VHH binders against q9gzu0. Designs and how they scored, part 3

Target 1, 229 residues: q9gzu0
Amino acid sequence: MGDPNSRKKQALNRLRAQLRKKKESLADQFDFKMYIAFVFKEKKKKSALFEVSEVIPVMTNNYEENILKGVRDSSYSLESSLELLQKDVVQLHAPRYQSMRRDVIGCTQEMDFILWPRNDIEKIVCLLFSRWKESDEPFRPVQAKFEFHHGDYEKQFLHVLSRKDKTGIVVNNPNQSVFLFIDRQHLQTPKNKATIFKLCSICLYLPQEQLTHWAVGTIEDHLRPYMPE

## First folded at step 1 (VHH)

Design a17 (framework vhh_nb_b201)
Fold by ESMFold2-Fast, scan of step 1:
Structure a17 (fold): chain B 229 residues (1-229), chain A 122 residues (1-122)
Amino acid sequence: as target 1 above (229 residues)
Amino acid sequence: QVQLQESGGGLVQAGGSLRLSCAASGFTFSSYAMGWYRQAPGKEREFVATISSGGSTYYADSVKGRFTISRDNAKNTVYLQMNSLKPEDTAVYYCARETYYDSSGYLYFDYWGQGTQVTVSS
């Protein structure tokens, strides 16, 4: 029997090897890429359950980090009908993702969809985003590039979503842009940055050429099957 | 407030079957991959089975064809059906929530259950 420390190190190495094999097996089913999706659904056709079979993959080359694409063959339940009646926003549970850079948006552990009813267009906009998880470490703020937006924080995000919900995401700084997609109540009466960030966020870090190509129609083609008629 | 509670362990004879359950609370269960791990007396903890949020499964070679992992998102529960049990399967079985992978491919575990004892007699 080896010493306790050597044995512990060997056990950890064996566990890591098993986890790598598991990841390789799962990678055949999931592509380890960043993904962003918009799903459109008319309010009158809203249901408590719908299926999302695929999302658009986006690479995050600047940080050598990928977000797990795992929506394929999944069924998602909306929060109860009571919540849909009480709120303008419904949280939809989504697949897990790889961790994002902590110096950017903190340690995120979960991907959620928000169904955000748009009264002005009679549509539900479903946004894929990540949520900051509670950690023993201090909250890490989003990058300053986001905070240089002019005007009211609440109004800026409503304006961006109003303009982009039909055509996909267009960013002012493709290398450092951060978008916070939050429930309608928080946009109307923002509390604080930590509370807002813990609910939903998405970090978009793309090479400028890739973002330009993606923004000018490619996302619309992939989302066409999900758009209301 | 995140909790994982295992149940269904016990004493069984070789060739028998057991079904383990893991009841989860305090998080969005359907968004996470869930795994089963085991630890025999005097040995390290080893991987048994995992199920992704999308329902994809992967098994350790030692249990492949005998064990089946499944989940019920409506009940926030993950299950491990264990058939054709062998004395070598004797261990404490742990449920784990898989949280994320780092850039080196290491999987981090946020939460573990307290474990449930499985004893297989020969």
Scores: ipSAE 0.000, ipTM 0.194, lowest interface PAE 17.4, mean pLDDT 47

Design a18 (framework vhh_7ocj_1)
Fold by ESMFold2-Fast, scan of step 1:
Structure a18 (fold): chain B 229 residues (1-229), chain A 122 residues (1-122)
Amino acid sequence: as target 1 above (229 residues)
Amino acid sequence: QVQLVESGGGLVQAGGSLRLSCAASGFTFSSYAMGWYRQAPGKQRELVAAITSGGSTRYGDFVKGRFTISRGNAKNTVYLQMNSLSVEDTAVYYCAKEVYYGSGSYFTFDYWGQGTQVTVSS
């Protein structure tokens, strides 16, 4: 069977190869920071584990450094404002939820997560949100959410949770791009009409011509289906 | 109809203290996060402090250790205790309520009151 440390090293080497080809990244034009929350819904418990990580575009100068730090420390450092937002969600709606900090380097190209396959994890929800760099504004969730069901690797579903878009996106091969739509107010216009993010095993692709404001909402709104009633 | 009424501003000497109050009406106060923002002449409005419905707090780096935000749910009021004031704290201070915009809302603070002027002299 496979060695987890060997898989992490292989994932890191693949990301290094990507970064070297993309060093002059158009994503350096971004004037905002993106964050991703992972919610691990457990089969045996009403509560869920909640984890937040900074999303670094695969084409930015700091991507390799942040991935290396995550591999060494098994976590990323979170901003105090982001930690407070995370704590707020847990305290207000689910006092029994636990926060976890983990690095994302354990994610594999086949949509595997560091905790999969685990029989005690029913599903994983990914929520993206952002803020302007050096902004005095509170965090604005400018986002989509993606739901991953345990044991559906053969289909590799990326379930986009939106009232406007009821269409699920199926990612069933490693070269397929997933389209993520965000609020245009937070996005600088890149030269090539696309920006690529890679966190976990999924490439998140932002086509400029098709940008929309759907999938916007509060972090609480997106996590409500997983909270105790 | 959401109403926020700020009070407690005034003129104070550097090193002094002031306590601001914001009386809220028109919504279930205990269910929403509340915040304080300030705006000095020629500057953008910036977050000073925020408190969630559960009591968690957040502060701007320039006021940490000097200001304390608190809330009284029974009185529908949020407070800002300002200690060790400096000339740089001179601004109009605004009360804000957590708000949701439509089906794709942002987690943000809006519904500003009229503001209360704080002036700190040397």
Scores: ipSAE 0.000, ipTM 0.108, lowest interface PAE 18.1, mean pLDDT 50

Design a19 (framework vhh_nb_b201)
Fold by ESMFold2-Fast, scan of step 1:
Structure a19 (fold): chain B 229 residues (1-229), chain A 124 residues (1-124)
Amino acid sequence: as target 1 above (229 residues)
Amino acid sequence: QVQLQESGGGLVQAGGSLRLSCAASGFTVSSNYMGWYRQAPGKEREFVATIYSGGSTYYADSVKGRFTISRDNAKNTVYLQMNSLKPEDTAVYYCARTYTIFGSGWYTEYFDYWGQGTQVTVSS
């Protein structure tokens, strides 16, 4: 057999316990039954690998049911959702870009994050869910346009094209390629690391910010062929 | 108090079929990642199949198209249907509850619980 590495085994056990506790606390605060991932275009395409410190498992196997179960932000009422349906453009807060150092077992890396306020992500999910539900057609695409300010004077727009039968929501941003994904599959692959490049949806939670923001790591451009349209 | 118990192993001729069961207690399989792994004599343990909490499945290339992983939420049991068995499939099959962690172009499977294993022997 192999020679035991006691320190590595102890560290792995601690990491398992930490991840289980973190998943439980996140379920209580948001609704663990869905993933929302923002993936942005890399400034540095050649060195960024698939950069997620952890992946929180999806709890449902039905995309429409998962969206229904996932939308529980108490800051949104049915009336507020209906009001949003009449808007051509919905205001979001500006994202924050932040470089954070990640220390993991055997690896120290600095990652670039895009941080969206939790309320903005929930607003996007709520609006898309409401429009999918209103259409009563699973294959009919819905469109949503969101406005946010980046910099001192420039307005940016996030354009979302979405079908509720798709695994992901493709967005177009004039200033950056930001991708919004809601994915319920391919969270685990055989121990063939090359296949990780087929994963398209990730979501990071920052406990230090009490889930006020959703964060995503940088993704290398070669993953684009595997992203939902 | 968390346990995984495999059953359904045995001797079968090449080209035959076998169904393995993994009964779970102390947690619900529908809300967890579950996988099957196997270890042949003198070999390292290898991945066979997984089913995610969301119901999506993934298979090792060596078994793709022949094996099917599924679950019965009412019975809290995970299954591995094995068709077109080959002598190379001979191994002890293990059921595991797992999760993954991703970082910087790598991922690792972590296993909270393993079953005791069930022997599958495929004669030529």
Scores: ipSAE 0.000, ipTM 0.106, lowest interface PAE 18.2, mean pLDDT 54

Design a20 (framework vhh_8cml_1)
Fold by ESMFold2-Fast, scan of step 1:
Structure a20 (fold): chain B 229 residues (1-229), chain A 125 residues (1-125)
Amino acid sequence: as target 1 above (229 residues)
Amino acid sequence: EVQLVESGGGLVQPGGSLRLSCAASGFTFSSYAMGWFRQAPGQEREFVALISGSGGSTDYSDSAKGRFTISRDNAKNTVYLQMNSLKPEDTGVYFCAKTEYRFWSGYYETTFDYWGQGTQVTVSS
């Protein structure tokens, strides 16, 4: 009746259907907790982990574009990022988030991050900023870790190599990791002048097709030589 | 070193029950989902059941629904498959598997990075 390839195709289609049904059933149970940990230059030894499970704001496409524009223009900082979120998200006026704001500023003088509200269960955009002087403060390997505390959602790491020759940043296997966007203007700054380098955005999607599509369509060209073919 | 060791297989009559166990080591057990797969003689490996790291979510194949129950004991680093109302069609080698990530991809097989050696289940009179 059927050939082996036909049977394999049917089995795969059944597995995909089961996976889709499971994702659907989890929609009402979603609870988001984000932890961002940074490893600083040798003598600073600072790290910061921040839990945001109580934030339940609403976000629109225009809001997302406005934040990304601010990051691209290099006008964005932790302070301005938190002020923007507070404008649109009343929950961030609570004492808990004011305390978090103080802790972030105290722990991450050379690194900024932005709390971005959950858009949907499959798509999270995280903005983080790392500021280093090229001449006086050589880049160190940076690790950012994202955990989704909804059942058993994935733990994802971003590895950023130090800039040895100032030609770019290497991202370890974008197809299985978080996609990184960088402001190219900072990479082209003269070597005899202090420069601010920004890790501008990270986008987390469902593994496989979603991450592959995003990487092809949206990652900065100067990272392409370091990406898997 | 990640290691998965299955046990509890054996010979049982139709309508009988078996409880399979999978002892895990070498990773943070509660952080990863665990699954059971089976392979009958001359057939392809098929999905049977899946449980989240917390135990709060489970998923079953259509053939397993209502008859099999997957569970876990995170204090003992062990995942279980309770099989009731066994049928001759349930005969096969049962494999324990660890997900590569805690989150599901579009493909079940691509989400599993470690597999046990399997335990034989035979349902016959």
Scores: ipSAE 0.000, ipTM 0.107, lowest interface PAE 18.7, mean pLDDT 48

Design a21 (framework vhh_nb_b201)
Fold by ESMFold2-Fast, scan of step 1:
Structure a21 (fold): chain B 229 residues (1-229), chain A 122 residues (1-122)
Amino acid sequence: as target 1 above (229 residues)
Amino acid sequence: QVQLQESGGGLVQAGGSLRLSCAASGFTFSSYAMGWYRQAPGKEREFVATISSGGSTYYADSVKGRFTISRDNAKNTVYLQMNSLKPEDTAVYYCARDHYDFWSGYSPFDYWGQGTQVTVSS
């Protein structure tokens, strides 16, 4: 055998492998969204360093809740590891936001997202993979505005950082995904309030036909030199 | 100041062709994606086509295979070649400059032209 920590690692690896396999098996059946979360570690002598913190393919329609319930019922205690995942995993059906903005006609409001809030020396970088029924591409990247709880405010929108903050980071990305960088230093936090990074909604601000254009434009302008094909 | 000026609209019979032009000024044209939208009377404005700074093109399903978007960076002009026109293509066609800042994006386009009328008779 080994020590209890070896068993916990094996159980987590098994769970992640099961989530990936089920997501992959469903990839040919219907369109869905995938997430890769990186925790940015700030180094005084380097402007950017990204580590893979978690790779979680997440689906709507109670799929993840059923898996998390199964893990909670396991003989290995994964509760401490799952506590953060439960706080930061959001599964959204925000159709009401389409009626708030006419310029978002034709977009989807469904997305699962993981945000890993950590201490002030860490940043979060997320890669979004989107697959759409009306596209031959393996993904359709998104322009997104995130909604979150924030102290005494029931919710507030979180915007991603400007493209000019993206500096030559090479990502092995066979799906030609788009990444977003969330810098906590740019969040406006109410004084004397706790910030809870729990996404309640994601709004897409582009028509569906425009999403492929934005994907290619972003790749060509910012990522193309680092993406061989 | 950013300016976009459309031309080339008019009356044409079903099955015919028209070429729209959009002359741009007041910005570095080659650095921006450009697009075309249209609006029929009493309807919302709908996407038609877009072309990236690198030349990649994307079309609405309703026009795919019939319309071709192109650009001439030396002339600061974007074009829309419309073939096999149908009465349902009747609309005011608008040229638009795409947002340079994809990440700030609330609207995909930040500047619009005045529009040019296209009328397709049966």
Scores: ipSAE 0.000, ipTM 0.116, lowest interface PAE 15.8, mean pLDDT 47

Design a22 (framework vhh_6qgx_2)
Fold by ESMFold2-Fast, scan of step 1:
Formats: C-alpha cells, sequence, structure tokens
Structure a22 (fold): chain B 229 residues (1-229), chain A 123 residues (1-123)
C-alpha cells in the first residue's frame, strides 16, 4: 500500500487535472486565489446541517502541505469526493460580493466563481475562487457563524464554509453578494485541535428584505461561539 | 525542449526607451501565458508584466503602468516588452517566463525561465 499522504496527494493531482479542463475559461485570469472546502456529512448524524474538515488555504507556495493536513482528518476519502465531483457536470457560478460592515469596507476581495457538483450537496467539494483586489492586508476576523436550516430555500444555493469561532459571512442578497472573511494567520497554520465547521447555504432567490434582516440578526446573535456538547 | 531566449537589453539614459524580446520554442506558444519579471541589484525578483495565451488580457505592476507595454506575436512565437520613459529604478536583469494557469491554486505557475537580459538606466 502506498503512504496515506501520497494517496491524498495523488487524489489532489487528479482534482487539479479535472479542473484544468476548465483552463480555457480561466486562462486570462492572472491573480486568482482559491479556497477549497470539503463537505463530509458525518455518518451517524441525522441533522440536515453539514460539517466539514478544516478550511484549506491554497493561497501560498505551501498550499499542498496545508491541503494534505486538512484532508487527513476527514471522515471520508478525498477520492470519494472526487468521484462525486466527476459523476456529473460541475456547475459554474459567478457570485459577486461586497462588505455590509463599515469597519471592513477598506479591504475587499472579488469572488468570481464557484465550482460544485450538480447532484449531491451533502457530500460535495466546494471550490471557491477569489482575487485580492485592493489590498494584501488580511481580513479582520469576525467571531460569527450562521446556523441555517437546509431546505428552507429552493432553486439556487451559495455554499460557504464557516468556521465556528473565527469566520464570518456577510450577505447582501440584492446584489447577489457574499462576503467571507477569515483570519489569514489561521489559514496559513491550520490547528490540529478539533474545530467545528458548518456549511451555510444561501439562497440567491430569497426576497431581499427578508434575507437582509435575517443576516443582520444572525451576525449579532452569533458574535459569541455556540458550542454543542 | 522548452527554450526562452531574451534580447534587447542595454544601456539607456533616463527618459529613454528599450524594447525587449523573448523568443520561445519547444512548446505550443498560444497555449501559455508569458510574463516578464525583473531583479534589481540587491533585491528579489519582482513581477513586471504578463500577457494571456490568447493575447486578450494584459497585466502590469503599478510602477510600470502607462510606461511599459507587453505584446505577443503568435506567428513568430515571441513576447515583447516595450519600455518607455525609463527611470534609474528600472535598472535590473529582465527575465522572460512561461506561465501555466494552475486552477487549484488560482495562480500562474512559472516553470521555465530565460537567462535574462540586462537593462541599465543611467541618470
Amino acid sequence: as target 1 above (229 residues)
Amino acid sequence: QVQLVESGGGLVQAGGSLRLSCAASGFTFSSYAMAWFRRAPGKEREFVAAISGSGGSTFYTDSVKGRFTISRDHAKNTVSLQMNSLRPEDTAVYYCARGEYDILTGYYSFDYWGQGTRVTVSA
């Protein structure tokens, strides 16, 4: 048998090879940075909420090491996730985002597209592509999380990885915008301590007024961590 | 095998112009982005300009915007850098590089480099 790290590296190389088939659509983009989110439904959990492995930074030369570390703790094989990704056509979505908070307005990141499988949202690899536009300063961490009931919305969803104690999401549905801010230091040095991540599904067709009020209330209510036992 | 050969460097006075060229061989030129980087004495290598495989998109570092123009000639497999309004701070060895978009990282990976051509801008 091969080394576990070697097998994960080979699976990542297969993912890269598959996505290179989209290279023509992205060949004219120079300065994109990508985050990879792995969504693995826990085998024994009955909740419709999803839990994921640690967020994997792919923004630096050491991205491969960070990916191997992040995937190591997954409940499911990366190969299983790649099989799901390859079963059907990967959908391309091009969301736009902007900050809804005045205190972070000086530092914006442009998110141009998201790749995900069409068929099985409970076991997806969510690929987020983003570009640093105005500043290379790290986003300020916001201690917020969204708790979202899967299936409350229909049609189109934006899936975003949210880390329980350090990651915030700001949504402006009128412009189909999602703002994701993460502590860069934590992205560069993922911790091995148990970290609970939740996947948030945001419906872009929800009435703007309802989503805006929901998002504002959720952010305020979740400035303190909620730790299930 | 892949080869990148730069030419056009030299000595020029401040306010002058130079045109650098890079001849590429050993690969399908139109399938790859091409870029220019430079390394000034005592400093690390920095990005200068890039052009997509199709030639439809160009990118520049802020310090050269409006002064430098990157272009490519698919028939001759060359990428060129037209440098106008040169400043003493532009003094460096200029390198041509082949770039392939790495979709996993979202960056161009530069896997082949020329030997460089020296540009000296006198005051």
Scores: ipSAE 0.000, ipTM 0.119, lowest interface PAE 16.3, mean pLDDT 48

Design a23 (framework vhh_7ocj_1)
Fold by ESMFold2-Fast, scan of step 1:
Structure a23 (fold): chain B 229 residues (1-229), chain A 125 residues (1-125)
Amino acid sequence: as target 1 above (229 residues)
Amino acid sequence: QVQLVESGGGLVQAGGSLRLSCAASGFTFSDYAMGWYRQAPGKQRELVAAISSGGSTRYGDFVKGRFTISRGNAKNTVYLQMNSLSVEDTAVYYCAKSTTVIYGGLWYTSEFDYWGQGTQVTVSS
């Protein structure tokens, strides 16, 4: 019989251990490194940050196969991305909000996903690949901003950042930030594009049923310096 | 270095129109989103209208259908056409450029900062 704070800390530590085990079991599936950091939202408390190396659905999905086929068939145009690169702000359609809830030892834990329509995922992915391809400054950040309205919330922003060894997708809102860190040089090959498109679709555009069948990585405190205040 | 100079404000009767202009210098105008904010005495600054580098527009709910934002990239100027003015539109109007913030070694594009001194719009009954 512990106090509520002790139970909550034990629950978080147990979740971290389970997420690490899932990450390790998936390490052999892809031959590149991607880090997706989610802000884990707690009821009326500042969120905790998690590192996610990969998000892979357990069930085969026909939509995902069609997405991957399109990417493999080279129908994915980098040329069409030039217009997007010229925009300071790119507008996205309103996403759907999906939450995963977990009750452990008398406390509730939330992980939030913001789900965009497929066409908007394609815009995000095209912009990322084009930013990585054009940049010749190893340590200068490359940036883009996406604007969207999310349900009852006022205007939200998705920020995309890039440098030689790191590219980030940052969803900046009052209660949540999502950081995606990618090795830019490794991810610009056609093979790696398919994997990134799949991961973006999984993280940013998932059917509700898929949220029960994903694996998540570990908490990584060294990412905290990159969190917006 | 960066300069935004607002003009076109003044006194106008309710139901009238005004066109505000903002002349920009010190940066590549066509690469940035531009906006108009306003602030009435005792109130917070609020977004009136914004236009992206690609020409997409956004408006505050209180001005939709009455105000139109536009830009002339060749002239480095952003405009606000204000029609059907009401006493509630009385405020100082500020031109703004989208901005970049460096935090934790990464770059973030924020909404807008104010570079100009503003132009007063007064609507009489």
Scores: ipSAE 0.000, ipTM 0.113, lowest interface PAE 17.1, mean pLDDT 52

Design a24 (framework vhh_nb_b201)
Fold by ESMFold2-Fast, scan of step 1:
Structure a24 (fold): chain B 229 residues (1-229), chain A 126 residues (1-126)
Amino acid sequence: as target 1 above (229 residues)
Amino acid sequence: QVQLQESGGGLVQAGGSLRLSCAASGFTFSNYAMGWYRQAPGKEREFVATITSGGSTYYADSVKGRFTISRDNAKNTVYLQMNSLKPEDTAVYYCARVQTYEWGGSLYKTQYFDYWGQGTQVTVSS
């Protein structure tokens, strides 16, 4: 006979195994590099960068707990969020619609992110790079379009974010930067809902390696005000 | 063994209409979402429309109000009714099967396209 706590632990272990298998099955579909940073509230201005290369990123903690709480209040304290950041995964799917070539001026990829209800994050910063198939070429910056949805995935997306959107989201600056900021206004979600972000990225071949270094430097500059001394 | 076969493409004048069909075989059609994509010469493949197993439909903004996706599970066929066609709709149109999976009691679904047809050419002229 198990008690309620041991039954919950068993269920969470089974779910964790299932999620790990789904993550592994999607790894071979990705040919990109992604940086994700979480920026926390004023009293603790901390950030963490998660670097991904051709593998599905881990960006949240206690994925099983988030799923179980998705139908309940999932409001998180900052301390709980710091514990969460060490273990979790965000579900990505990225069908490749076009074969990439060294001379191609564009390609398109889609990725879905789940962000469970949390009230302790100020901002998410995401920078995407794609790599050419059958090449060891460095990653190339991408131009991205974001859609987000609260709750039911099968509803129409609540908001479409373009690279020129003035609502506090910068998807990219074609001449200056290739990064995505998701401000607090878009992280405000009902307590019993998950936010689903669909990222549709246009990959543009940029032949200059120096542009990759500049893009990394740019994201660091944007995060500097939020970093501890 | 999965096969998707498009038909119904052709040449049409601007403002005209075409109906595309996609005949599916080798799987339980009613259990899968189906979608349409298109690719114009020199352009990347673009999403057009999808229809879930339950009948919910989703459209690209560029075709909303002009195109209608539908399905007939008895015939294992998905359709794309294209009205008010424009020259920029000129492309090869592809049918695709959409895989879905979910966890947490259907709290989240993820979709991806795993099989594509050979395509059918649509040309819109003046």
Scores: ipSAE 0.000, ipTM 0.101, lowest interface PAE 20.8, mean pLDDT 50

Design a25 (framework vhh_7aqx_2)
Fold by ESMFold2-Fast, scan of step 1:
Parts: structure tokens; C-alpha cells; sequence
Structure a25 (fold): chain B 229 residues (1-229), chain A 126 residues (1-126)
């Protein structure tokens, strides 16, 4: 039985083991990489702590497989998709709690975003998929500290990520965000039919409770270096 | 018109302290990040420290970390560099700077307009 902390740690360890086994089975099937972006916002500070890590997709539906096939055959580039998303974000009203959908982003049908809000405003997660033709690891884990101004979240994130050789957008309120990462150097590789990132955010059709448990283990592990003691 | 003006430079003995100020005008102070740079004789201009628009984060060069503190006062449209435990190698002309604008593109902010003050001399004597 033990105390609640012991049970929580055991549950997180079981989730990590399951994710590792799933990664092995899916790595041979798809040449896509999934990344989780974490945002931890301090309530009393206008700042956010941020980390990106590679994780495996948990896919359960034919719809998800069809999206991946569409992305592989798609002519859409990450750069073009990001430019269109930035244009849409500039015109969107920041306080909306509605999740981003591909029908709102008129640029691609292969882009769905999962935004995982927490009851407290301090923690956000989103899931991203990226394919890199020349590299097995197009994105490496990065850590960054960001700051928000009231009503200026999008510009602040774009500014800070630009300084880190990354581009990102913030969509909706502080509890929900979507992050798109571009490595400037790799996007500019001078090759015919440029080897570029293909980004697809794929909806994981899991019950909210299962998705929450799956994400919590990963989020807490990656945010530990930034948490106050 | 955007203007930045440093003050507070001068002669100080090693181990002493000095506080620099940068007063700004011509824009909404609270919306922008600010930085301090310095240039020693015969050297390139080097980064010293920065403070974010909200004041919630600061960055410092390794050579000054733990000795210098950057802060801002939005009510006075001024930001500061508190220099403690000064060393002779801190002797330089100190400049304040800001980034005022941006352009949207696939890489976020792709264009910067950096504005600079005229500089203030700091001399640390043995």
C-alpha cells in the first residue's frame, strides 16, 4: 500500500516502461518523430519554463494511420505550414479556449493538435510530429525560459524562440499552446526537393483520463530541473 | 524618436561598486527587453547582461555573473547595471541597447532594430 507518493512513482515508472516498448514497435513502421513540448508558467512571475523531448506516438485508430500516410505523400512543407499558422494566430483572439483544428488552419488537412490543459494554469503540453529525411534526430531536447506579457504571449514566444534558432507560436490562452519548431540550419540545406522537416500534429484518440496519465509521467520527468524545491 | 542615454560612469577603485543607468524615451518602455554591452580598449564590443520586457528573467556574461545585477524601473523608463566587486579588467566603455521591432516569418522575429546609447566610461583603478 504505502503512501500516495510511492504509488505515484510506481505508476509513472510503469508508464515510462510502456512508452519505451511502444517506441520499439512503432519505430520500424513510421519514419516520423513525436515531440512533447512542456510549458510551466509561474503564477506570480510572468515567465514560463519550457522543454522539448522526443516521445513515441500512441496510435489506436485507422484515422491516425491515414494522416501519417498523407503527410508522407504531401507536398506541404513545415516552413509553409508555420508561416500560415503565424498569420492565422496574429488574427485570432488570444483568450479563446478552443483547440486548434485543421479546418481553422486552412493550409493542411494533415495537421491536428492535441493541447492538454491542466486545472492549474502553470502547466501545458502539446504533441508534435516531425519527419526528417536526412536525420534520425531533427530536434534534440532543448530547454528554455520564456516570459509572457498580458495580451502579448504570441510575440514573446516568437521572440524568445527566434533567439534560440527556433520558431514557435502560442495559440489561445495560457493553458493551451501549440509549438512548432524549425531548425534554421537544416531548413536551408541546399538540395533538390529540399530535405526539410515535415510537421504533423496527430490526434491521439485516448480517453482524457488515459491521456492525462500518459502525459503526466513524461511532463513531470522533464520539468524536474526547473521546479522550485 | 527612440533615444537611450547612459549615466553613472566614472573612476572607482578595485573592489568598489558603481551603478549605471540607462534612461529611454520615444517608445513604450515596458514592452521591450534591454541589454548592457561593454568595449575595452583594443577589444570588440561584448555582451554584459540583459533583462526581459517583464523583468522576470536576466542573463549575464560568465565574466560578470555573481558580481553584476541588471534591473529595471518601468515607472522611470530606466534600467540599471549594479556593478559590485569591480576588477581592473572591468574597465571599458559601457553601452545600453534595446530591440524595438520585429517582422513575422517562418522563424518568428527575423528582423531586429537595435538602438544604442552613446556609452559611458568606467575606469577601475588598482
Amino acid sequence: as target 1 above (229 residues)
Amino acid sequence: QVQLQESGGGLVQAGGSLRLSCTTSGFTFSSYAFSWFRQAPGEEREFVGAISGSGGSTDYADSVKGRFTISRDNAKNTFYLQMNSLKTEDTAVYYCATEISYSYGPFGYTTKYDYWGQGTQVTVSS
Scores: ipSAE 0.000, ipTM 0.103, lowest interface PAE 18.8, mean pLDDT 47

Design a26 (framework vhh_8cml_1)
Fold by ESMFold2-Fast, scan of step 1:
Structure a26 (fold): chain B 229 residues (1-229), chain A 124 residues (1-124)
Amino acid sequence: as target 1 above (229 residues)
Amino acid sequence: EVQLVESGGGLVQPGGSLRLSCAASGRTFSSYAMGWFRQAPGQEREFVALISGSGGSTDYSDSAKGRFTISRDNAKNTVYLQMNSLKPEDTGVYFCAADRTYSFGWPTSEYDYWGQGTQVTVSS
């Protein structure tokens, strides 16, 4: 009757049921999944543009099993695991190598970049700018699903979602900055250009001020050193 | 829930003009950006022109700029493509498409709705 192992098994079964319900509830709120990883290679070190601090269960494989394993192995307390069930946001921290994010010119010398014909980037930038400012669509939370056409170079970006209030409404974080760098080999076919347009189109869900600053100014500035005259 | 029907195609001599129409049925027509695409025999579909839901913004392919004008009438749920100075190279089947996400540039299979097309032939 007082067996600690029986109590622990009962507690784990209850935690598993709560995690399943939380995953189902979050899936109703979050019907998107965005993975664009940016892998920057510096000679003798590895850098990432953003770091993930917290995870929404629907965004990761094995999240539920990892929590349960932690409790079994006493790496997590039951109380700490229950506390995690109250979190429903994913956040990105400033990158460890902030100079790479802030110094565009320094970043370009040791990374794989898109080298793009001027006419193609102008068409993309003009389309993004015109579609956003003239759009009749009401602003919506970011909702995006996409796929990679090639897997020879991994690029990953985990989108930031936050709740403005406790009513359950999910809102995009307007302070998040995103840079879209895609290996030039992904542009070898018409399908690869379509993938670029998909990635750029997702930015249409951001606030106008962030989109115009990011898409028009930032994309052109990042690519300018590599554009033909 | 939008369905699209194109009309106005036909045979025309080089230098002539045609006006294509795309009639949409259903609700929320003004929520869709509308585009025109064409497909020549043995070739893939290519972009021609697009217009925002309000009609406040338009974009054109390089081959269409200065010759073609896209417009819309949201009260009549209709999009138009006025084609001037037609050339034999403009021959093809012209399709209209509706895209709620404003994502013209994705593969054609990703757009919300397509019409069946209308034939345009430019020949002497």
Scores: ipSAE 0.000, ipTM 0.107, lowest interface PAE 17.6, mean pLDDT 48

